# Designs tried in a protein design chat: VH-VL binders against Autophagy-related protein 27 (ATG27). Part 1

No score or structure here was measured in a lab: all are predicted.

Target 1, 150 residues: Autophagy-related protein 27 (ATG27), of Vanderwaltozyma polyspora (a7tfh9r21to170)
Amino acid sequence: LKCANNRVLRKYHIDKHSAKKSVARDTPPSKTTEKWYVNPCEEHPADDIYDGCDKSDDICGIVMVDLPVFNKDPFVIKRIEATDMASFTATEESNALVLRYTGISWGQNMVAANIRYFCDKNSNEDEITSSIWANNDISIIIKGPSGCKK
Positions, changes and structure headers below are counted from each chain's first letter, unless a header gives other numbers; antibody chains are not in Kabat numbers.
F, E and O stand for the ipSAE by ESMFold2-Fast, ESMFold2 and OpenDDE, each averaged over both directions (binder to target, target to binder). V2 = 0.75 x the mean of E and O + 0.25 x the DockQ between their complexes.
[cut] marks letters that were taken out.
Atom coordinates printed by the task and the answers are left out, and those that the model quotes come from them; centres of patches stay.

## First folded at step 1 (VH-VL)

Design a10 (framework fv_anetumab)
Fold by ESMFold2-Fast, scan of step 1:
Structure a10 (fold): chain C 150 residues (1-150), chain A 126 residues (1-126), chain B 111 residues (1-111)
Amino acid sequence: as target 1 above (150 residues)
Amino acid sequence: QVELVQSGAEVKKPGESLKISCKGSGYSFTSYWIGWVRQAPGKGLEWMGIIYPGDSDTRYSPSFQGQVTISADKSISTAYLQWSSLKASDTAMYYCARHTRGYSGYDLGEYYMDVWGQGTLVTVSS
Amino acid sequence: DIALTQPASVSGSPGQSITISCTGTSSDVGGYNYVSWYQQHPGKAPKLMIYDVSNRPSGVSNRFSGSKSGNTASLTISGLQAEDEADYYCAAWDDSLSGYVFGGGTKLTVL
């Protein structure tokens, strides 16, 4: 998205930041790793993305399974990429900046993603504090400067 | 294919509670806002509020804030409109509608209602 | 309460063209190019006719067109037909209310 052209987004520092997080769960004999990259504004160059994501992605999610006990290579079991081609809204809700994407293509399914930004004036970077991908819904919570008004 | 089906007509007395429903089918229910519109007998349309079923984010018209509760159960693709204590002035046709917006070159757009339920008539009389 | 102003009624004959106005403020109609119009026949649910000022949904006749100038949006129906007789409502998001507002509605009579 070109955030400077969006009535809501141009009021926030979101055009200067991206967020990424890797979460691992260890349940023997397997290990599941979930990686998220969020960069909705084209003004912010994508120079440190996960392998399997694209620089044009607004949202990129990768779920992998590693079988360390069996000495098998990790397998990507889910991967989703959302660009500004998806339907999109940006709204202000109480203390949060909310980006909603609908119509994200995922195989034969259409997925929706909800990204909620909370302001944290004590941080120089956006942090993904929560990420949930359940069925056709993705919910991501980010805390950092992107949630703060200019 | 895409359809909203509402619960049947209700006849109530003032002070009674009521919960009416709106079930979506043929689309991703959690991907669209769903809202409620009231039409009093012989009167125009009044927007009441909307809910995003994916996270239960709910917004009300100032006229209806505190008067009704909007909720949704995404496991059964159903939205609800609820009154704790009905008044005669609540007599109206209630429509649910899917709220969406077109893509407009990164501009924040207005919502519009592309799919409507058939309506639920609520009559409150003493 | 209704925030957008529409004429209470309008009339025309078959084959004619009629226009229905919808006037708001800079916080709704005037501030954005996002106005929708709905048609309601007696005893029926409303039907979307126009969205984003001038766009028609699939299945809506090209006899229906929308436009906007300043704080006033307009719905024009050309080649008027008997089945066009209905109530017409405009609607827009209002930033000052952080909510959706409808016009008062216009009853179209085809004589």
Scores: ipSAE 0.000, ipTM 0.486, lowest interface PAE 22.8, mean pLDDT 83

Design a11 (framework fv_anetumab)
Fold by ESMFold2-Fast, scan of step 1:
Structure a11 (fold): chain C 150 residues (1-150), chain A 126 residues (1-126), chain B 111 residues (1-111)
Amino acid sequence: as target 1 above (150 residues)
Amino acid sequence: QVELVQSGAEVKKPGESLKISCKGSGYSFTNYWIGWVRQAPGKGLEWMGIIYPGDSDTRYSPSFQGQVTISADKSISTAYLQWSSLKASDTAMYYCATLGGYYDSSGYYTDWFDPWGQGTLVTVSS
Amino acid sequence: DIALTQPASVSGSPGQSITISCTGTSSDVGGYNYVSWYQQHPGKAPKLMIYEVSNRPSGVSNRFSGSKSGNTASLTISGLQAEDEADYYCSSYTSSNTWVVFGGGTKLTVL
């Protein structure tokens, strides 16, 4: 997205930051790794992205399963990529900037992503604090400068 | 959609060889473990073994180690269960299923069978 | 391999609730949250009804619910309907050398 051209996004520092998080969960006998990368503005060049993500991705999610009993390398289960502005809305809540992407392909399903930014003036980087699936929606919460108004 | 289709019923005599098939469609065949489950007449489900078609890594239940051979041909998305010499006690319904294959927005789950094939009835009698 | 313990049969009337138990050990049902339940109608392949103790796949009625206490998992079917008449099997991950173990199965009769 060109965030400078969006009436809502241009008011925020979102065009200067990206966020990424890798979390491992014990799901015995397996081990599940979820990797999330969020960089909605093309004004911020993508760097240090996960393998399997594209530098043009607004949001990239990779769920990998490592089943130790069967000793298999992790593989990409699904990737969520959203680069098309036709699937996008940005809204302001009382204390959060909310981005919603719809029409994201995930296997045979269409899913949606809700990204909620909270301002943290004491941080110089965005941090993904939560990533939760609910049916066909992924809800991601980010704290950092991107949630702060210019 | 995502589907496993098994070969048709077989009627065999003791001592004969047999190879039954399970063909996957609508998913990445090489990226999921395929398991075989046996159900003798009037009895419950019994896990036989699994294969990862991408590299043919095969794991057997101890009860079936050496009794059957599990294999796969990824070029035609088909898994196989094979006997070199059938016994009357091999009479059963045989199911294939994808292990950990339930696929929804929560990702990939690894400890249950879904989807299942329709089953292949094998009858061994003289 | 040793099977998880289920009652051989259970029965109920339309509209009632029934519960089917699945008892194992600390190496399977008691040790892990990887219990699944399968429904099998005569002449049909098993169908996944519950996974990870209590999760329901898309398309499975909310009348079906799963739970676990200690070494025993339970499948509860509320508002019984004639179509629920089937065999029900539990399954669990096991830390033993079999990795997967099934229950002996329970025949549900809807009277």
Scores: ipSAE 0.000, ipTM 0.499, lowest interface PAE 11.7, mean pLDDT 82

Design a12 (framework fv_anetumab)
Fold by ESMFold2-Fast, scan of step 1:
Order: structure tokens, then C-alpha cells, then sequence
Structure a12 (fold): chain C 150 residues (1-150), chain A 122 residues (1-122), chain B 111 residues (1-111)
């Protein structure tokens, strides 16, 4: 019960939600698609996840490239998975709930991920509004009920 | 909440220029494609084209290539559809919509603007 | 120019099921799993009902389902209700030459 036992997270609705987003970008000569899945609480059942992600993932990120050859299947160039075994901290900053994961493996590199949750009481779903992977830092912004206090 | 808000109705004469707008809010504007769809009175939907505001990559339907210009200004989260010289046949409802693209393919329109009615008559 | 083929109209009574077909080619409906369905009430913008052939957005009733066989995609509406009366459009990715195409639309009449 990771989120129920965390002093900060147990005050938020984060244990009831997951977030999923696919973002396409045209970077000639190829097309790139980033798929992100976020479900930090083991209490929330992993439902609709992307192929290549695990049910136990807190964060799963897949970057795929579509080749310039017509009708060719996309292939994966980057993939990360943060499980509940990864080191993380939860803090309250201004108007956001912030989760920071460290020690995420990416090939021979270690990356860190920051997930910032902003409260939206008028939404029934968490929405990933931004995802940026720059060097060894991943920044994900989520807006929805998970950012709201109980 | 995700919203696409379009500019108001336009009444124009043939030969005039026009630029209509679609302003996105409640999401990362540069992370999603914005498409334009035309619907002539009593007719069906026609895909016109699409733009990725993050790098201004723009694709047009073959039927609309050269007839309109699609652009975006990411600093104000606004996409545009523009005509240099309107024709009576351009009379239609014009919708903008957020279009998802997956690995170089174009998928669904998940959020739509309310539409801009353009009437071109003499 | 390029358009997917739908019946112009279909009708059904409340409580019945109806199916609307959308036929393309191996270069669009048959070649990709990027088929969407939209509902349009008079005077309103279209609303996404189905995406990626069979997936439903969170706010859409499970009475709406999608499928595909070869070059033909289908939208099935079960337990018809009066508020389902609308125009329905299919769409598909159509390759790098045409990108995206809509069907001609189907008017659903309930009663």
C-alpha cells in the first residue's frame, strides 16, 4: 500500500487514478511517437496500458519512431519503466503535488522523473498535459483529480 | 478543461481575403495537432488539413492544397485558416479540432471547436 | 474526391440495434487500425464516439461499439434511444498521399 502509507500522498485522490497519453511529433525524416503511462499507487489496478509496459509500473515511457518507408511498422528507440521499487519522494509545492523518482534505468544511464499534479475538481480523469524528456530528466505535468486533496 | 474556441461568423464577398482562428486552452498546445474540417450547407465533413504547432509541420488534403493556408502562433496558442481570395463555393461551417497522430499516422479528433460559419455572397 | 462509403440513411425503433457500415480500400480502412466514428446533432459540432476501430472515449455509452472486417468498418448502436438520432460519420487514416478521409455520413432516424 505505497500511497496509503505515505504521509503526503494519502491526503490526495492519487490512489484512484492513472493517466495515459500518446503524443506524435513530426521530426523529418521520421515521425516520433511518445507514449506515457503513469500509475504511482499499487492500490489502483493497472487497466488500459500500452504494449511494452508492465501492470506494476508507476511510470512507463515508450518513444517510437516511424520509418520513412511507407507502411512500415514503428520501432522503439527509448523505453523506461519506474516501478514501486524506484526511489521516490512526494512533496507539496505551491499549488502542485510533486512526485520525484530517481534511479530509473535507461540503458547504461540513470534518469530522474518529476511528475507534477495540478488539481482540477471539474474533471473525472487525470490528463497528461506535458511530457518532456531532456537528457537524464523527465518532466510530466498532470491535471486532474489526483492533484486534489481529500 | 480542454477547449478550442473559434472566431465569430463571417460574411464576405467573392474575392475578399479572410483569416479565421482557433484558440486552444487547458492543454499543451504545442504537443497536439490541430486540424481543420469543412462542412458545406447540408453536406458532409471534409478534412482540409492539419498543423503541428510545435514545429509548424503542415499537411493538406489534396483537395485543399493551394486553396487555403493553415498556420499557427504557438505564443498565443492559436491556429489559423486563411483564404487569399474567397469564392461563393467556400460558404461552409469550418471546424477546428485537436487531432491525435500515432507514429506518423493520423487518428482521431478528440476535441472540437464550436465552428465558424463563413458565408460568401455578392 | 476521396471519401469512404456509408449508407445515406438507416432507421430503427427504440430498444433495437442498428449497424452502420463504412467501406474503404486496403489503403485506408483495410490497411490501418485508425478508424474513428463521430456523432453530429443538428447545429452542433461532431463528437468522437469511437477511435482506433473499437475504442470508446470515457464519456461515451457502451451501447456504441465498433469493429472492422477487411475494408469495412462498422458502428453498432444497441438499445436505440431517441437521442441517438443524428448524423454519423466514419473516418480513417488514408496513407501519406491522402492522410485522412471522412465517410459521406449516415442519417440515423429513430422511431
Amino acid sequence: as target 1 above (150 residues)
Amino acid sequence: QVELVQSGAEVKKPGESLKISCKGSGYSFTSYWIGWVRQAPGKGLEWMGIIYPGDSDTRYSPSFQGQVTISADKSISTAYLQWSSLKASDTAMYYCARQIAVAGTYDEFDYWGQGTLVTVSS
Amino acid sequence: DIALTQPASVSGSPGQSITISCTGTSSDVGGYNYVSWYQQHPGKAPKLMIYEVSKRPSGVSNRFSGSKSGNTASLTISGLQAEDEADYYCSSYAGSNNFYVFGGGTKLTVL
Scores: ipSAE 0.000, ipTM 0.490, lowest interface PAE 13.6, mean pLDDT 83

Design a2 (framework fv_anetumab)
Fold by ESMFold2-Fast, scan of step 1:
Structure a2 (fold): chain C 150 residues (1-150), chain A 123 residues (1-123), chain B 111 residues (1-111)
Amino acid sequence: as target 1 above (150 residues)
Amino acid sequence: QVELVQSGAEVKKPGESLKISCKGSGYSFTSYWIGWVRQAPGKGLEWMGIIYPGDSDTRYSPSFQGQVTISADKSISTAYLQWSSLKASDTAMYYCARQDYDFWSGYPSFDYWGQGTLVTVSS
Amino acid sequence: DIALTQPASVSGSPGQSITISCTGTSSDVGGYNYVSWYQQHPGKAPKLMIYDVSNRPSGVSNRFSGSKSGNTASLTISGLQAEDEADYYCSSYAGSNNLWVFGGGTKLTVL
């Protein structure tokens, strides 16, 4: 419903809420997994929402690390959540769908999250291709079906 | 802007208790480890221990196990270092430092440090 | 816990290069690529100069470089400047439990 009333989002068939990426290193052994849950429309409640995110979240990003050298179970190194749909904007820039969430509490600062979707009709899943957590702004690039116009 | 702000200098007598603080701001406090480092006057740096504020998982260097208590209060983004009974040998500058884990590189580093808390214990 | 071995002092002239060594064991410096170098000016907190053996944080001059061979890590400072005069500490992962160990420190004098 929210998507139908948004001039930008109504052009897109957002059918996936989640995207992830894992990076493993051999020396020293480690594995980092970044997961994003994005639900700007609320029309598709996620069955596959990530552990550590709430189903009422409009956006949730989690970075977990499995670092055996610490002798610790995999743990969350970064987490950001936003539940206020009203603080959200959708635009089109450089052939990408851009979702921007502002006013997110992170520690004692207010930060913004920018999610850029690029279309890939040959993929069945959305995948994170780039992620930068810097300068009070978080910039994520996702490629997959959610970036495609209907 | 990421910042670690430590409590002010302390002058104490042997046998007194003390709790000093390290407040993080500008980042997700529960997502980073906080380490504690001691530097006695004119001496080098010594690792004391480290805490993950998200679950209070705490690790102590063998030299400091049982000598101090490290804790954190995530509701106010503050880590603590505490003594039940101070000794003259505890006189030192105490630093806190944040451990960053670059998710794409995979290597930890201690990227931001507090300004230090000078603790003087004398009779 | 044993401290990593660094020379107590090193000196150089402006424009020259110096190298500071940091020697540990196969359970710390030799076993992991988790070696960092810190610069400390008198009365100030340490500043991260090098992490992961050879990586520089943003804002650190490319005159500073790091390397490792076996159980010995090295910090090299090229084109020495007066402001480089400081104490330098190496640090390595101690092998378990997210515990770390420092070297004894090296006083750099720029003559």
Scores: ipSAE 0.007, ipTM 0.550, lowest interface PAE 9.0, mean pLDDT 82

Design a3 (framework fv_anetumab; at its last look DockQ between E and O 0.05; V2 from the best seeds 0.00; counts 0 for: pae E 18.4 > 2, placed apart)
Fold by ESMFold2, look of step 2:
Structure a3 (fold): chain C 150 residues (1-150), chain A 123 residues (1-123), chain B 111 residues (1-111)
Amino acid sequence: as target 1 above (150 residues)
Amino acid sequence: QVELVQSGAEVKKPGESLKISCKGSGYSFTNYWIGWVRQAPGKGLEWMGIIYPGDSDTRYSPSFQGQVTISADKSISTAYLQWSSLKASDTAMYYCARLPEYSSGWYEAFDIWGQGTLVTVSS
Amino acid sequence: DIALTQPASVSGSPGQSITISCTGTSSDVGSYNLVSWYQQHPGKAPKLMIYEVSKRPSGVSNRFSGSKSGNTASLTISGLQAEDEADYYCSSYTSSSTPYVFGGGTKLTVL
C-alpha cells in the first residue's frame, strides 16, 4: 500500500515503522509459537520478517505447534496474510487510526482484520500489545509512533 | 483576505437544471474541504456535502445523496453545486464554507463562509 | 438519527448569562470533541464562534464559551449584549462518510 498517497494515512508516521511480536508458551504436550507482523506501507522495507511471511504482506500471522514429546516436526496451524489486493479501508476513530482489511481467505472462511494504532510519543518503535480473534475477525492493537500525527 | 465568493441569485422553474459556484481566494484552495449548506426560508442550516478539491473526494449527507452533485475545478479555485432537475422544494439559500481538516485527520468547523446564493424555484 | 437537538428559543436580559444546549448521541457529540457553534444574524452568513467544544477563533469575545458533558454540548454567553441577539447553531462530527450535522437552531432574544 502506498501510504503517502492515502488521504488518511499520509498524516501519520505509519510509513516509517513495522511491528512484530513472537510469543512462545507451553501447551503440553506441545509448545505453541504465535508470530505477528504488520507492515502496511510499501514505503517501509520488509527486510526483517518472520520466516513464512511474504515481503508483500501488510499483515502476516503464523501460529505454529511444536510437539517435541511426540518427536514431530513443528507445523503451522494458522496462517493469515493480507496484502493491498484485499479490500482496504483506513479510518479514524476517536483516539485511534484504524486499518480494516476484508476479503481475506482462511481455509474456506472469509475473515477480516482490524489494525488499531494508538499514539505513544515516548516510544521510537511500534509494539503489538494485543492480537485477538473475535467473531470472524482478527483484531490487532499497536501502540507507538505510527499512531501519532506528523 | 481569505474569501469565498458565490455566484448570484437564481430564479428558476421546476425541472430546470442549475449549477452555482463558489470561488475561493487568498488561500491554498486545494488544501481545504469545501462544504455546501442549505437554509430553506425561515429554517435552519442543513449540511449537504463536502469536497476535497485536491483529489475530488466527495462526501454527501444521506439526505442529499443522489439529489445534487458537488464538484470542483481546482484550476480556477471554484467549487460547484448542481441540480439536474430543480423542484420547488429546492428554494433556499445555499452557502459554501471552508472546512479545514483537523491535524488528527478529523474535520474542523466551517471557518470561512460564502455570502450565500439564493435559489428560488417557482412555476 | 444523527440530528442534534437544540431548544427553539432562549432569552435573557442584558448583563445576564445564558446557556444553549445541543444534544446528540453517543456516536457523535458523545464520541468526539468536534462540536462547533455558529452565530447567524438575519440576512447574514453564519459566523464560527466555538470549535472543538470550547475553543474560540481569534476575534471572538471571551464572553462566548463552550463545554460538553456526555451527549450534550453547551454554549454559554456571559454579559449578554444587544448584538448577541441572533440564531445559534451547533454542529458535530459523526463519521468519515457523513462528517457533519447541524442542530435545529436556537433563537436568542435579548430582552
Scores: ipSAE 0.000, ipTM 0.485, lowest interface PAE 18.4, mean pLDDT 82
Fold by OpenDDE, look of step 2:
Structure a3 (fold): chain C 150 residues (1-150), chain A 123 residues (1-123), chain B 111 residues (1-111)
Amino acid sequence: as target 1 above (150 residues)
Amino acid sequence: QVELVQSGAEVKKPGESLKISCKGSGYSFTNYWIGWVRQAPGKGLEWMGIIYPGDSDTRYSPSFQGQVTISADKSISTAYLQWSSLKASDTAMYYCARLPEYSSGWYEAFDIWGQGTLVTVSS
Amino acid sequence: DIALTQPASVSGSPGQSITISCTGTSSDVGSYNLVSWYQQHPGKAPKLMIYEVSKRPSGVSNRFSGSKSGNTASLTISGLQAEDEADYYCSSYTSSSTPYVFGGGTKLTVL
């Protein structure tokens, strides 16, 4: 997205930051790692992205399964990729900047992504505080400077 | 009745300044963008720029950036397009048009148009 | 100036269906469902006929419809009538330095 051309997004510092998160959990007999990278604005170059993500991705979600018992390398079982090619809305609600992507391919399904930005003036980095699936939609909450108005 | 009414035709010489107007009525002037569109004789529509009268946020096409000034007076529901020094190539019909606030944040379509202001610049 | 690509002219007989194409790039028509179509009669201001690719404003005849495939949007006019003779312009939001752009226009002649 060219955030400068969006009347809502241009009001925020979202064009200066990206967010990423990697969480691993035991899922016997395996280990599951969930990775998220969020960089909606093309004005901010995508650096240090996860393997399997493209620099052009506004949103990249990767779920990997590791089966150490079998000496198997981790493999990707799920991937979300969203770019400005997807349907997009930006709204201001409940003291949050909300980005909604629709028409995202997730395996054989089409899903939506909701990204909610909350302002944290005490932080110089965006932090993904939550990433949950609900009704085939992914909901991501980010707290940091991106949610703050200029 | 929602409408945009523009100022009358102008005949000017190169080097002269000009300010034309677009007055909105029948709606909340401060809640819609106003855009300016140029149409040279026998040519197509050209996007010049837009202004949000509510806070005077103004956006220009690169082709018109620095060439014209777009402004608005919300107290009288009027938008303006002005030149400091006209050129013969500025001869054209100029339309103002209303741009609804799109929920996505992107710029949408012009749903209401003024009747146009013909500007003729010749020596 | 940057413009979307339209055919210079199209023609049809009364009752026929015609289609006007509007070709852009992945930075405009291809990426966003924000294509609009305007009708302009000689000496008149443009009139919005279609917005968001396929939505029709109130008061616009259902003979006008819009669609998009890839980087090309299309305006279809069914049951062509004499009054449809006009210039038609497409437009789109863009992710370039120019947030909004018009097509070059298409002159529709009703034979």
Scores: ipSAE 0.189, ipTM 0.750, lowest interface PAE 3.2, mean pLDDT 89
Fold by ESMFold2-Fast, scan of step 1:
Structure a3 (fold): chain C 150 residues (1-150), chain A 123 residues (1-123), chain B 111 residues (1-111)
Amino acid sequence: as target 1 above (150 residues)
Amino acid sequence: QVELVQSGAEVKKPGESLKISCKGSGYSFTNYWIGWVRQAPGKGLEWMGIIYPGDSDTRYSPSFQGQVTISADKSISTAYLQWSSLKASDTAMYYCARLPEYSSGWYEAFDIWGQGTLVTVSS
Amino acid sequence: DIALTQPASVSGSPGQSITISCTGTSSDVGSYNLVSWYQQHPGKAPKLMIYEVSKRPSGVSNRFSGSKSGNTASLTISGLQAEDEADYYCSSYTSSSTPYVFGGGTKLTVL
């Protein structure tokens, strides 16, 4: 009852959706893949989540490096999980639902995550349109039904 | 100062109807789920159901679906548990309890409990 | 309606440590880190002792600790005291449609 037990989130269709995105980035001789999974409500985990993410993760970010020149299996160099955070807030901005998580461990640093949902009534799924680090904040923008009020 | 106060003990006969209450005070009643938990004499705790008073969203345990009705009146910060026709097997202590809002943590645990209402059903 | 499995009773002496187990399934204890523990003294309402597997509410002694491995959660009470004698119940989240299930309860006797 995570989202149904928050006075802001229960007003939105956010409990019916999750979002994921995989971005391939090549920096020869390496091949890098950044994978993002966002599921703030436990009620709609994706059927095929990324290896290293849990269905109960609110936010899961993985950076995987493949070094084909060295004939090694792909390996994870960075990871973010928002399952054990210091605080969570949900607020409403003009045309956006904003979720903020603080106290997330990222290596030896403490970081925050800002997830901004924009309503798209014509879509049946959430789409991650951007995922950008700004100093110690990860900013994720999602467009889809989760940003729409019930 | 946050508390849940339940109605007094009831003695009823099989077939009679009953409605017991749970009044919240010291917090924003409409923003917290209220759960009902049953404890038969000498037995363990059984979750019966929960209600969100702000919009009356209600979830029941499969064992109690159709056996009881849970409702709330947000204007007087009160939740209710009701039977249309009592059975001797309904004899038990009934507790109401509050679920903390998801904000600084994801609890799914009842932090504030009422004192309990003893319901005795006998002929 | 299936309850989580707890031993009916457990006993210990003052100063000792005891552990109470709570076994569920992959659909409840195994799926979520949402296990709570309640203490109930005779004639009184239950009191929340542990939530989210291992977290304590303010005012609960640090002698009480919780953990989980697979489908089994555990409550450990260290430095056992006479006032710890009570019934202990575990509870787990299961789903949004039928959220909670309780364990059968464990009677702790302090000898």
Scores: ipSAE 0.603, ipTM 0.821, lowest interface PAE 1.4, mean pLDDT 87
ESMFold2 (binder alone), look of step 2: mean pLDDT 89; pTM 0.917

Design a4 (framework fv_anetumab)
Fold by ESMFold2-Fast, scan of step 1:
Structure a4 (fold): chain C 150 residues (1-150), chain A 122 residues (1-122), chain B 111 residues (1-111)
Amino acid sequence: as target 1 above (150 residues)
Amino acid sequence: QVELVQSGAEVKKPGESLKISCKGSGYSFTSYWIGWVRQAPGKGLEWMGIIYPGDSDTRYSPSFQGQVTISADKSISTAYLQWSSLKASDTAMYYCARGTTVTTYEYYFDYWGQGTLVTVSS
Amino acid sequence: DIALTQPASVSGSPGQSITISCTGTSSDVGGYNYVSWYQQHPGKAPKLMIYEVSNRPSGVSNRFSGSKSGNTASLTISGLQAEDEADYYCSSYAGSSTFYVFGGGTKLTVL
């Protein structure tokens, strides 16, 4: 997304920051590491930030799963692309900036994604405080400068 | 049952190095964070840092970054806290504690070691 | 470093209820639902009493309850007993740069 052209996102520092998080999951018999990368405004992300994201994409927010038990390389579960979405909205709710993506093609299912940004003016970076994927709904909570108005 | 067993009390002089340990048992050591908390005599709790033994991802409190080193050896289910050069102000009780479940969202310590008393005096 | 504000002491009589407050900012207590409370008896390690604002670990008495409103979290102990006499510490997640902070602690005296 060209965040400078969106009337809601333009009011925030969101286009200047990315957020990364590694979350360990131990679901027998496998152990995995989920690697989250979120930058809604990055049209041409650098190759060393994450694997599997096509540089031709308008936006890329990805989840990677690392299978260290079997020495598998991290792989991109899904990147969110403009062509995968039926709609995108940016709204301001209860001191949070909320980005909602709907109609994401996910194999044979449709998925929605919600990214909720809370302002933290005392931090120099965005932090993913929660990342949940349940019932075809991705919910990510980020706290940092991206949630702060200009 | 989950148990964290810490190394014994230490008496050191300023300028000496020290490494104390925290051994976990009764759970998957590589699936939980291990945090370190300091308590100076008669004072409150101070969070120092945390390590995930599965990949050695380590986070420090801004106040302790560069002052101590946190590490872990997953082959023996043991975490470490180390000083290169002790100061009298390092005199304190040091606790290790297990941080949350396999996710990091909750940020709490459910099981604590018994503590290691470190006394630094000349 | 102490980031969260607690009263230095509180007191009560057996059978009464007392409440201990823990005040932070929108960047810790107010920004997340990751407030925990710890009990520490003299000479012993801390014990988790409450996690995620209001949840009790297995083995913790239902006399202990937690709540939060805005930037202030509260620990309430009902039916106060002599064994409750201890120091109580709150803590919260505090963002990526600080990660985790403790309150200054409150000494509970059972009179």
Scores: ipSAE 0.000, ipTM 0.488, lowest interface PAE 16.3, mean pLDDT 76

Design a5 (framework fv_anetumab)
Fold by ESMFold2-Fast, scan of step 1:
Structure a5 (fold): chain C 150 residues (1-150), chain A 123 residues (1-123), chain B 111 residues (1-111)
Amino acid sequence: as target 1 above (150 residues)
Amino acid sequence: QVELVQSGAEVKKPGESLKISCKGSGYSFTTYWIGWVRQAPGKGLEWMGIIYPGDSDTRYSPSFQGQVTISADKSISTAYLQWSSLKASDTAMYYCARHLSDYGDYEWYFDLWGQGTLVTVSS
Amino acid sequence: DIALTQPASVSGSPGQSITISCTGTSSDVGGYNYVSWYQQHPGKAPKLMIYDVSKRPSGVSNRFSGSKSGNTASLTISGLQAEDEADYYCQSYDSSLSGYVFGGGTKLTVL
């Protein structure tokens, strides 16, 4: 049980939730849709994941492109997955639970992912409020019960 | 080193089946599409199709749809091109090449090529 | 689209410059900035020389440059050298195919 045995994560409700988000971006001449799925604890069974993600994924990102000239289905151009093979650390910062994954392979480069959880005790679900891929770092911000201490 | 290594030359008769391979090494195989490109003797390059090994999403050129099967086994970093019944007109050099789809960059080009597999089909 | 249009051959002398054109339509060359150029020596696999219209991979000489105007992309080779003698192929993303299309190829001879 990965999260139950981690001295930081076991203090949070993170083992009971997953988060997913689909966001559209205007990338002329195309339109791009980013889909993100986050489920860092093996104690929480994968549910309602996106096509192209695996139930064992801690993090799954899919980038789809819709080119208006096609008259065809959106074309998936990129997938990224972080599993138990990726190294991770959990730390507590000002009002946030932070998970950092390193050693995620992407092409010939290594990518890191930072997931920052903020507590929202009035919500029943985790919401991805921000997802940014800049340089070789992925930054995801989640607000919901997973950021709250037990 | 980062490379694509293809299987050796084949000499076949019309009607025979054939499966050739392309093995990636030195990089994350599931983050690149693998494309197949045909070059008939003395002719130009023709795109046949591509596959994303991470989920086996496969796209074919209309000229090759139904004529060949493209597949991949990500556990051994290998892509395949297969014919159920070869024709003399299938005589050609077959190249595999990789294509990176990196977020924020639309990389619609092949940056690394295999050495090629010569397929000769004659009676 | 079966193939992009390239001249069958071009020639030049050492030290000169030559340009190879690649003409398509709005569904490929004209619609996107996804044009690549490959060099192929006899008996060898193609080598990427230019991508995204004008960008050079690491290790490719700055004597090679690319450009595009409307439906036509161009590869220019300056300061021609004997080793530049090869076949050159353009390639573009094609939206009607949701894939790729290659040019017919141009044979470059150096005097």
Scores: ipSAE 0.000, ipTM 0.508, lowest interface PAE 15.3, mean pLDDT 83

